# Designs tried in a protein design chat: VH-VL binders against o14526r1to248. Part 31

Target 1, 248 residues: o14526r1to248
Amino acid sequence: MSYFGEHFWGEKNHGFEVLYHSVKQGPISTKELADFIRERATIEETYSKAMAKLSKLASNGTPMGTFAPLWEVFRVSSDKLALCHLELTRKLQDLIKDVLRYGEEQLKTHKKCKEEVVSTLDAVQVLSGVSQLLPKSRENYLNRCMDQERLRRESTSQKEMDKAETKTKKAAESLRRSVEKYNSARADFEQKMLDSALRFQAMEETHLRHMKALLGSYAHSVEDTHVQIGQVHEEFKQNIENVSVEML
Key: E = the ipSAE of ESMFold2; O = the ipSAE of OpenDDE; V2 = 0.75 times the mean of E and O plus 0.25 times the DockQ between their complexes.

## First folded at step 12 (VH-VL; framework fv_cixutumumab)

Design d3 (at its last look DockQ between E and O 0.00; V2 from the best seeds 0.00; counts 0 for: pae E 13.5 > 2, placed apart)
Fold by OpenDDE, look of step 12:
Structure d3 (fold): chain C 248 residues (1-248), chain A 122 residues (1-122), chain B 108 residues (1-108)
Amino acid sequence: as target 1 above (248 residues)
Amino acid sequence: EVQLVQSGAEVKKPGSSVKVSCKASGYTFSSYAIHWVRQAPGQGLEWMGGIIPIFDDANYAQKFQGRVTITADKSTSTAYMELSSLRSEDTAVYYCARDTWYEFWSAYFDPWGKGTTVTVSS
Amino acid sequence: SSELTQDPAVSVALGQTVRITCQGDSLRYYDATWYQQKPGQAPILVIYGKNNRPSGIPDRFSGSSSGNTASLTITGAQAEDEADYYCNSRDKSGNLVVFGGGTKLTVL
C-alpha cells in the first residue's frame, strides 16, 4: 500500500475524492468476502448431504454374499465424511457472522470518518473557488499593464496616463487580494488534506488487518476439516485391510 | 527597449552600508516588480527581496530581514537596495531584475541589470 | 522556507539531448523559471511557465514539469549551450522567491 499522503497532489484537487473513493471500497470487500464464504458453506453442506445419501445407499447393500460385510465399512466411512463436511459448514456459517459483525462496525467507523473529513472537503471547495478567480484577475491586470504601456508609447496626455495608472493599480490590488486568498486557502487545504490522507490510510490498514485475520480463520477451518477427512480415509484403509478374504 | 541600469562598483569597509541603484527605462516602472539577487564569487544566485512600486512595499528573504531595505522612487523610475552591517561574506555581484509579470505562480525575471560589484574589505 | 535543488553538474555530448531537473516542494504549486548564465554575464531568461520561450531563445530549449519537479531540456546541445543553469520559483507561501543551486552544463 502506497503512502496516501503523496497521492493528493494531482491537478484540480481531485486527490481527496480519489482517496475517499478508495476507502469506500472497504465495506464492499467485506460484503463480498461474506458472500464468498457463504457460497463455500453451501457447497460443503451440499457435499455433506450427498455423502449422507451415499451412506444410506451403502446401508441398502445386499446383505447376502461374501461381500456384504464390506458395505458396513462404506457406510461408516461415508457417514463420517458427511459429518466432517457438516462441521465445516457450521464453522463457515459462524465465520460469516463474524464478517457481518465486522461489516457493521466498519460502517460506523466510516460514518465517523466522514464527519471528520468534511472540513477537508470544504477546504477543497474553497480552494477550487479561489483558484478560478486568479486567471481572471491576472488577465485583467496584464491587460491594464499593456494598455498603460501602449499609452506611454503613444505619448498620451498626462491626464490619460494618470487614469490608466489608476486602473492598473486597482487591477493590481485585486490580483494581490486574490493571491492572498489563494495562498491562505492552499495552506489550509494542504494541512487538512494531509490529515485526512493519514486517516484514510489508517482506516485501510486496519481494514486489511481485519480482513487478513478473517481469512486466517477461514483457512484454519478448512485445514482442520481436511485433517479430519484424512483420518477418515486412513480408517477406511485400515478397516479394509483388517478384513481378510478368509473371514468373508 | 527595456533596460535596467545599475550604479557602479562599490568598495566598503566591514560594518558600513551600501546602497545600490537600479534605473529602469522603456516600460511603465510602477506596474512591474523589481527584485534584487546577489551572487558571491563562484556561488549561485541568491534572492534578497523585491518591491512592487505601485504598492510601495517590499518582501525580503529571511536571511536578510532587518539588514536590507528595498525602495522604489516612481518619479525617477529607480529602485534601491540598501544593505547594512556589511561583512566580508557580502562581497558579491548584486543584480536587479524586472519581474515580467506579477504572477502568483512564478517569478519571471527579465531583463536583468548588468550587476553591481560590491567588495567588502578591511 | 522552501528550497529548490539541482544537480551541481551535468554533461552532454554535442548534438545530444540533456535534461536538467529542479526539485522542490513549492513546485507542486508554482511554476519554475529557467535562466542561463555564462561566465562574467548576467543571467538570461530561457524558459518560463509551461514551456514558454522568450524571443531569441532557440527552440531546442524546452520546459516540463511533474509533481514536485521541473525540467529544462536541451534537444541537440550546441557548444554555446555550455553554461550555468538556474531554476527559480515562488516559495511555498508564494510571497518569496527561491533559486536552485544551479547546474553547470558541460558540452563534450
Scores: ipSAE 0.134, ipTM 0.624, lowest interface PAE 2.7, mean pLDDT 89
Fold by ESMFold2, look of step 12:
Structure d3 (fold): chain C 248 residues (1-248), chain A 122 residues (1-122), chain B 108 residues (1-108)
Amino acid sequence: as target 1 above (248 residues)
Amino acid sequence: EVQLVQSGAEVKKPGSSVKVSCKASGYTFSSYAIHWVRQAPGQGLEWMGGIIPIFDDANYAQKFQGRVTITADKSTSTAYMELSSLRSEDTAVYYCARDTWYEFWSAYFDPWGKGTTVTVSS
Amino acid sequence: SSELTQDPAVSVALGQTVRITCQGDSLRYYDATWYQQKPGQAPILVIYGKNNRPSGIPDRFSGSSSGNTASLTITGAQAEDEADYYCNSRDKSGNLVVFGGGTKLTVL
């Protein structure tokens, strides 16, 4: 039995409540990831816009002396940098769509999870009911045994002895059936709790793996952009070196 | 969702003018260029020009200089392309498309309008 | 007209790989962008930047570039890929836009 399963044996179903609460946090964390990526996309778009403004300044609004070829190098570099960040913005917007699609799948799964919780709570109520009646059945049986023993000591008629024995046997059979009902209810409760714990544990593990995959896509997109920015910088340096003083 | 909705089909006579509209929604209209691209029957895509609404900064392909006027109405989020002195070779589908580059030009057009058919015949 | 050159037509057998090229001096300065157009429809964006696909574009579409040449590759061509394909880019100044002449892809 897993740790989750063993934790559910506690009083008042505290372990079940903790596990259910943990499962409910999945959709919340998915929303938080989408919000984070959306804010990062806004940052990248803002950077792209700023760099595009610099490119426009280099192309048509800046006094040009003998440095005209140099300003063209600045313009091209600024254009390319702005495009790098715009493309990252687009990649992040596409990733947000993937996160939201996963969020929709989570809601469907969690609807089924809520239905299972209701079934498990029903099993708890059945067990509670039979647990309250079992001590009464035991007490009744013991009372019949005491009555039967008292009548034997008093040397009562055989008719009264037979009547008392019949009552004791009926009480014994009632107690046996009550114990069987309790054992059945407890087995059903334990099986439902174990099944729920294993399912909720698997759901949480699957959620974490999926979230890591989405974050991996985020990291890859950022890494690709860093590589492209490095290439733009190298082109800028080479183009500067290619501008001769004689052309100025 | 970003959308571009174009005006309906037009049938025109040679020598007249046509004005096609492109109504934008779902983004900050004034900050992103609207481009106009035409396609004659059986022919390729041909860039005509575009406008950055916030600057009222229109630019035109050399082929269309003097005949095309591209404008934007920021209050209605609508761009217009007017082509004058129509000829039979101006028969085409006219598309508008949004530039994705903030307050500047790019080659990345998304989305496109559905197109406006302009037929020029006698 | 455009300064970007595309082959006018290309054929591919169903399930085979095809490459559509776009060539021009503007590609030295700016990335090519690729559009698909089916009869009677507006173009749609297929590839942007180096090799990025918008949502909804199958992963059999990819892009590449080198120097003055960009390519659109379709791996495992499907019947629905039959369409016209256009590239575009900015001109050298960055102030104008140029389109290729388009390539008609026929899937046999």
Scores: ipSAE 0.000, ipTM 0.511, lowest interface PAE 13.5, mean pLDDT 83
ESMFold2 (binder alone), look of step 12: mean pLDDT 93; pTM 0.950

Design d4 (at its last look DockQ between E and O 0.01; V2 from the best seeds 0.00; counts 0 for: pae O 12.3 > 2, placed apart)
Fold by OpenDDE, look of step 12:
Structure d4 (fold): chain C 248 residues (1-248), chain A 122 residues (1-122), chain B 108 residues (1-108)
Amino acid sequence: as target 1 above (248 residues)
Amino acid sequence: EVQLVQSGAEVKKPGSSVKVSCKASGYTFSSYAISWVRQAPGQGLEWMGGIIPIFDDANYAQKFQGRVTITADKSTSTAYMELSSLRSEDTAVYYCARDTWYEYWSAYFDPWGKGTTVTVSS
Amino acid sequence: SSELTQDPAVSVALGQTVRITCQGDSLRYYDATWYQQKPGQAPILVIYGKNNRPSGIPDRFSGSSSGNTASLTITGAQAEDEADYYCNSRDKSGNLVVFGGGTKLTVL
C-alpha cells in the first residue's frame, strides 16, 4: 500500500476525494463478503440435503440378495457426508455473524472518521474560495497601477494624482491581505490533509487485516470439512474391504 | 465555468412525489455542498436542505424533515431533491445552488441553477 | 431555528444611498451573505463575508456588520438596482441555512 500522505496531494485538491472514496469501499467489501459466504452456506446446505436424500435412496435398496449389506455401507457413508456439509453450513453461518459484527464496528469507525475529517473538507473549500479571490485582487491592483500611470502621462493635477495613488495603495493592501489569507488557508489545508491521509491509511490497513483474518477463518472451515469428507471416503473404502465375499 | 443545470418543469398531483435533478460542472463536485432552495409565488427564499457529496450525507430543514430526500451521484456530478406527499403549497420554483465556504465563519451560494418550476394541482 | 429579520420594503431616490439591514442571533457567529433577485430570475450573489463583492457586482454595493446585525448598502442607487434583496446565514451549528424574509427595494 502506498503512503497516502505522499501520493495524493494532487491538483484541485482531488486527493482528499480519492482517499476518502477508497476508504468508503471498505464497508461495501465487507457486505459483499458476507453475501458471498451466505451463498456458499446455501450451497452447502443444499448439498447436505441432497446427500440425505441419497442416503434414503440407499435405504431403499433391495434387502434381498448377497449385495444387500453393502447398501448399508452406502447409506452410512451418505449420511456422514450429509453431516459434514451440514456442519460446514453452520460454520459458515457463524462466520457470517462475525462478518456482520465487524461491519457494525466498521460503520462506527467510519462515522467517527467522518466527523474527524470534515474539517479537512472545510479547509479544501476555504482554500478554493481564497484561491478564486486572489486573482481578482491582483487584477484590481494592476488596474489601479495602470490608471495611475495613465494619469501621469496625461499630466493631471497633483490632487488627482494623489487620489490615484491612494487608490493604488488601497488595492495593494487588499492584495496583501488576500495573499495572507491564501497562505493561511494553504497551511491549514496542508496540516489537515496530512492528518486525514494518515487516518485514511490506518483505516484501510486495519480493514484489510480484518478481512484477511475473516478469509482465513473461511479457508479453515472449508479445509476442515474437506478433511472430514476425506475421512468418510476412507472409511467407506475400508468398510468395503472388510466385507469379504465369503461373508456375503 | 461553474454551472448548475436543473431538470425541466414538473406538473404533479397532490399526494405524488417529484424528483428534481441538478447537474454540476466546472468544479470538483464532491468537494462542495449542494443546497436546495425553493420559492413559492410571491414569497421569499426557503432553504430545504443540502448535501456534501463526498460524505453522501444530507442536512434538512426541520419543516421538510421526513418528506424530502436529497442525494448526490458523484459519478454523474448530479444532485437530486425528492419531495413526497406533494401539496398545493409545494407549488414553487426549486433552485439548486453550490454552497461554498471561503472562511471559517462565512459561506455563500454561487452559482445558482436557473430553477425548476413544480406545480401541484388537482 | 435561527431567524433573520428584514424590512419588507424600502425606497431610495435615484443617486441616493440606501441601507438594507438584516438582524438575527446567527449573525453573531456567521457572516451574512446578500443576494439580489429580480422578477423571473434566480438570485444573484452580491455581497459575502465582511465586504466582498463577486466579479461583475458594482462597487456601489457594500456590506457591513455589527453585533447581531448585517447591512447591505447601495451608495448611489441606480434604476437597475430595483429588486428583492435577501440576507442569508448559517445557524449556530453551521449545518442549517437561514434566509431573511427579503426586502423589496424601490428606486424612485
Scores: ipSAE 0.000, ipTM 0.451, lowest interface PAE 12.3, mean pLDDT 88
Fold by ESMFold2, look of step 12:
Structure d4 (fold): chain C 248 residues (1-248), chain A 122 residues (1-122), chain B 108 residues (1-108)
Amino acid sequence: as target 1 above (248 residues)
Amino acid sequence: EVQLVQSGAEVKKPGSSVKVSCKASGYTFSSYAISWVRQAPGQGLEWMGGIIPIFDDANYAQKFQGRVTITADKSTSTAYMELSSLRSEDTAVYYCARDTWYEYWSAYFDPWGKGTTVTVSS
Amino acid sequence: SSELTQDPAVSVALGQTVRITCQGDSLRYYDATWYQQKPGQAPILVIYGKNNRPSGIPDRFSGSSSGNTASLTITGAQAEDEADYYCNSRDKSGNLVVFGGGTKLTVL
């Protein structure tokens, strides 16, 4: 009797547990992403405030000296950098809202997944119960067959042989019923395990795709800011060149 | 001594039927199933169906559904397999075998009959 | 198609060890049984219930299984072991019987 062996139960149940554990990690990783983006937004806001402070420093320079036009170039550049980083802060704050909304939707999906886990584990328990009954029914049938064979060898009356055949038939019917229950429970178990595995795999694939899209939005916002910073730098260089030494 | 004795060779025309017998001795006939297995020339073994005499209940492979009838006569300890609407591809050796149906996970066929050659030709 | 798959042919040198395999999904749930068939003869039971040998079968015949694969092993192959070997089991539903396609063993 090998149907209770670890091969039958262990590997199927272990794979199920691994997939479910992976699904459970989804909401955790979503929250971790939100926390990371929030810290990056704080960094960008701090930088924006520092650049605005630097712009004020440039505005407080000597207003009538020969360096005054160049202080104005510093002021404009510092103001524009502050605005670049402030806009990134706002984009990241909007992205955090998207991440948290995904997290709420994910939590609802996870609760439904938990209900399916309970149903699948119940199918395991049902199969285990009927599997334990089969050996008893088989042994009873074999005992009735042995009794019938013994009575046949003893040249027993036809009436007594007919009685033994009736008992054997009843045991055979009980065994057949036990096999039918086993087949039904096994089919239900296999279907629920397959359905759960496919569903968990699809959930993980959807989660990965959504997380990659959120990271893509993050990367795009950062790239846009890098482009804007580059433009501010080129404008800074052009403004320095436009302030000629002869005009000073 | 457990023994299965099959009926003799048959030559049949397409569209007719054949009925092969399998007489059991040396054991309690009703306690074991009788399975029927065929083997076309140069081909492998192919299960056709079987019967558990205590239930008078036959089961058939999908390929033979509707063409095969398997019966058992407990009073003579004899199983029968009838194949209808014969075709040339039904030319084969037909075996009966005692089947341990109650060994649900580990059933086996022992003994086998000697086989009955059925030839279908026009 | 068949639920049980066997290699169509296998060769072994006299006195050497050979394995004949049988693969199918139903073998996770149902034991494979092995039969030997010589030309013009009915099959003979060789191994049942994983590794049980009926009376009269030499102890050089053994069975094993792992996952959905069952194997018949002959250690010290003899000339008389040259035959066709079939596995059978129940199908996936548990209601029907299926045979592998058979393996022709040649002893060199």
Scores: ipSAE 0.457, ipTM 0.787, lowest interface PAE 2.7, mean pLDDT 86
ESMFold2 (binder alone), look of step 12: mean pLDDT 91; pTM 0.938

Design d5 (at its last look DockQ between E and O 0.65; V2 from the best seeds 0.00; counts 0 for: pae E 4.7 > 2)
Fold by ESMFold2, look of step 12:
Structure d5 (fold): chain C 248 residues (1-248), chain A 122 residues (1-122), chain B 108 residues (1-108)
Amino acid sequence: as target 1 above (248 residues)
Amino acid sequence: EVQLVQSGAEVKKPGSSVKVSCKASGYTFSSYAISWVRQAPGQGLEWMGGIIPIFDDANYAQKFQGRVTITADKSTSTAYMELSSLRSEDTAVYYCARDTWYELWSAYFDPWGKGTTVTVSS
Amino acid sequence: SSELTQDPAVSVALGQTVRITCQGDSLRYYDATWYQQKPGQAPILVIYGKNNRPSGIPDRFSGSSSGNTASLTITGAQAEDEADYYCNSRDKSGNLVVFGGGTKLTVL
């Protein structure tokens, strides 16, 4: 009771709780990724709408004036930029669907683990209960041994000595059974903790791998759009140079 | 005063057996375990097995299963270790020790016997 | 493993502090016990439990443990401390007794 299991119980129980808490954070981080991508998609959609407004502004320029060809260059460029950002918005909206689908499967996996986690917690409770009984059984046995020694020193009759030895043997048997129960409970606890640790580690690794793949898709979508924006800008520069020739 | 008194030195031929005694005094013999530990010349300590006399059964290290028999006689407060099929590698000092088995994870050996030298020679 | 591991030898200068270690997986669950053995003599108990000294063992002997490692510390080593030191404990199952290989302490 006193020092027999105090360190063991606290350290092992806390470790299991930390592991379970870590795996529970997975669905939270999945929702946070979806929210981040949703905000990025809103930013891109707002940009697209702003570019479309600028295209209208360019269309409202004087159609017969000296700058009409330049206004057309601005209109085309603004329209193309609006389309680039709208296309990224659509790609990000599709990616959000992928993130949420992963989140749904992740929740199903966590629900399936719940009953098995309960069996591990039950093993902890069994070990804790047996560990509380060991100091009492030890002290009872020692008390019987001390009584037996006292009677031996007092030169008590053989009849009383035999009674004392019978009581000591009964206490010894009780202690032995408690030790056997403790050893069995510890072995069961260790096996279930190892199984849970392996499961939680596999769940964490799978989660990180999937999140990395989703971030890769995000990065690829942004990269493709930035390449397209660069092409629109290069086309814009070429069209400006060509306008000088066309006005003459 | 708690004491463990062991039998005297023995010289044995290969293939024979040896039985070492350990007489306890100064405590209730049946309530403590007696463990047997050997030490070959220049080597470390090696646990062979032990017995709790109140249960009258023994536990053995895997290495010695089938060759060693540990017994106790409660009426004389004496434990015995018998090692059969002796080999030259069994040349060692054989100790008995009182074991506080009821201390569980904190169990210890105190006192020790002075040891019994067993020499196995062709 | 169920075995206990000790360094085979350590040295200490007279009056200095030395630490003798014992490693094993079972030490996470079972206390190490320390024995001193001088040439031609039976071992004697020097430390049991976490840090209990039997009557007659000098105050300079102490024990400690962390994780799967137990240590015997001798502060202010004396010439008479020159001996072999063994740790023992239970094995992983708790049913069997195991000893370390021993550490020869030399006092310079």
Scores: ipSAE 0.257, ipTM 0.685, lowest interface PAE 4.7, mean pLDDT 85
Fold by OpenDDE, look of step 12:
Formats: sequence, C-alpha cells, structure tokens
Structure d5 (fold): chain C 248 residues (1-248), chain A 122 residues (1-122), chain B 108 residues (1-108)
Amino acid sequence: as target 1 above (248 residues)
Amino acid sequence: EVQLVQSGAEVKKPGSSVKVSCKASGYTFSSYAISWVRQAPGQGLEWMGGIIPIFDDANYAQKFQGRVTITADKSTSTAYMELSSLRSEDTAVYYCARDTWYELWSAYFDPWGKGTTVTVSS
Amino acid sequence: SSELTQDPAVSVALGQTVRITCQGDSLRYYDATWYQQKPGQAPILVIYGKNNRPSGIPDRFSGSSSGNTASLTITGAQAEDEADYYCNSRDKSGNLVVFGGGTKLTVL
C-alpha cells in the first residue's frame, strides 16, 4: 500500500476525494466477500445433498448376486462424503456471520471517520474559494500596472500619475490580502489533509488485515474438509481391497 | 530599456556598515519588487531580502534578520541595502534584481544589476 | 527555511542533451526559476514559471517539474552553454526566496 500522505498533492486538491472514495470501497468488498462465501456454501450444500441421494441409490442396489455386498461399501462412502460437505457448509455459514458482523463494525468505524474528516473537507472548500480569487486579484493589479506604465510613457500630468498610482496601490493591497488568505488556507488544508490521510491509511490497513484473517478462516475450513474427504476415499479403497473375490 | 544601476565597489572594516544603492530605470519602479542577492567568491547565490516599494516594507532571509535593512525611494526609483556589523564572511558581490512579485508561484528575477563588490578587511 | 538542492557538477557532450535537477519541498507549491551565470557576470534568467523562456534565450532550454523536483533541460548542448546554473523558488511560506547551490555544467 502506498503512503497516503503523498497522494493528496494532485491538481485542485482532489486528493481528499480520491482517498475518501478508496476508503468507502471497504464495506463493498466486505459485502462481496460475504456473497462469495455464501455461494460456496450453496455449492457445498448441493454437493452434500447429491451425495446423500447417491447413497440412497446404492442402498437400492440389487441384493442378489455376488456383487451385492459392494453396494454397502458405496453407500457408506457416499454417506460419509455427504457429511463432509455438509460440515463444510455449516462452517462457511458461520464464517458468513463473522463477515457480516465485521461489516456492521466497519460501518460504525466509517461513520466515525466521516465525522472526523469533516473539517478537512471544509478546509478543501475554503482553499478552493480563496484560490479562485487569486487570478482575479492578480489580473486587476496587472491591469493597473499597465495603465500606470502607459501614462508614464505618455508623459502624463503628475496629477493623473498620482491617481493611477493610488489605484495600483489599492490593487496591490488587494492582491497581498488574497495571497495571505490563500497561504493561510493552504497551511490549514495541508495539516488537516495530512491527518486525514493518515487516518484513511490506518483504516485501510486495518480493513485489509481483517479481510485476510477472514480469508484465512475460509481457507482453513476448506482444507480441513479436503483432508476428511481424502480419508473417506482411502477407507473406500481399503474396504474394496479387503473384499476378495473368493469372499463374494 | 529596463536597467538596474548599482553603486560602486566598497572596502570596509570589520564592524562597520555598508549601504549599496540600486537605481532602476525603464519601468514603473513601484510596480515591481527589488531583491538583493549576494555571492561570495567561489560560492553560490544567496537571497538576502526584498522590498516592494509600493508597500515600503521588506522581507529578509532569516540569516540576515536584524543585520540588513532594505529600503526604497520611489521619488528617485532607487533601492538600498544596508548591511551592518560587517565580517570578513560578508565579502561578496551584491546584486540587486527586479522581482516580479505578482507572479505568485515563482521567484522571477529579471533583470539583474551588474553587482557591487564589497570587501571586508582589517 | 526551505532548501533547494542541486548536483554540484554535471557534464554533457557537445550536441547532446543534459538535465539539471533541483529538489526541495517548496517546489511542491512553487515553480522553479533557472538562471545561467558565467564567470565574472551577473546571472541571467533562462527559464521561469512552468516552461517560459525570456526573449533571447534559445529554444534548446526548457523547464519541467515533477513532485518536489524541477529540471532544466538543454537539448543539443552548445559550447557557450558551459556555465553555472542556479534554481530558485519561493519558500513554503511564499514570503522568502531560496536558491539552490548551483550546478556547474561542463560541455565536452
């Protein structure tokens, strides 16, 4: 993750909006994760049900003939597999609850953050306002300067020159005031923006850590089930191996 | 043509003061600022301070605060830089330059005076 | 006070391109101005603002900026371009002016 404190230096001070927008994506990702896990749970449940049906089919096998005892092996194996997938479904459903709980907490955190960064938003607006005044003030001063220069070149009367100078001075004062206001607003913005950037970064890092933890839980649940499924298959193989042709 | 004409070379003793003048011509003196920059032998440019004549106030580099005074006479279109408590380290060429202070996002110096050599020696 | 840093010396072959860089926090807020100084002469303005050239300055001189850096580029260096180059800018407050340490350009 890039340092957020370096990303607010863009044109027209749009850094705040960019960072804030990024932070707002957190809850969306949480929801999407929940949806993804939900879909996986549905798949596992479907698999479980299908295996259960398969077990029933095996139980309906013809009890006559030398092959008949092997249907029990199929039945038992299918039942065990159904249970494995069912257990995974339950684990995933529990995990979804955890994700949703986190989502609720996240919303609270975001609400609090929004309150804390309102002053930064205000500072952005103030800065924008004062920034717009600077070009106008500058232009006005330049116009007065040009007029004064023209009068100088034309060897205008002292009285007219004095009037022009007075106008230039007023324009200069206005420009200076505008600059001062801008500088103050900029300083305020920078301080507040830095603070906000750090807060946003902390939020994102915390979010990612939490999401990773949830993914870890997901991975662990799937892995455990896989191990169990593997065991069921090994048992199936052994059971078949233990039944000799002579025994049938 | 815009020109800045500076006073002549000065030789001063340690502890004394020097006042350098810069006469501006070819433009409206009050519309631009005047900045002072010095350069010691074999060294870089060092901004000392500047004045906007229309306001009759000056800004100074921290290094020179309290020791340098920059003034402007609008009637003669002349800026002055006075440096007190001179030391050997103050031996340098001192430049005045026209500063377009209304260019808010840059330090725009043009033109420059030819420089005034100030030598401080015991 | 804000400081500007420059490499003390750079070299360029005749007809080649060279970039002189200025770095400082103030450059995030203000443009760099570039001056050329030859021995025994006063500095001459070569680039101001984002990329403005005064009258009399050749087109081979150009200015650029990125982040806290500004650069003077000479495209097709000539022998007469051998000089010291200084950047300056307003400080963070905007009330003061600061210079870089200067870069000596040698044309080979």
Scores: ipSAE 0.762, ipTM 0.934, lowest interface PAE 0.6, mean pLDDT 93
ESMFold2 (binder alone), look of step 12: mean pLDDT 91; pTM 0.937

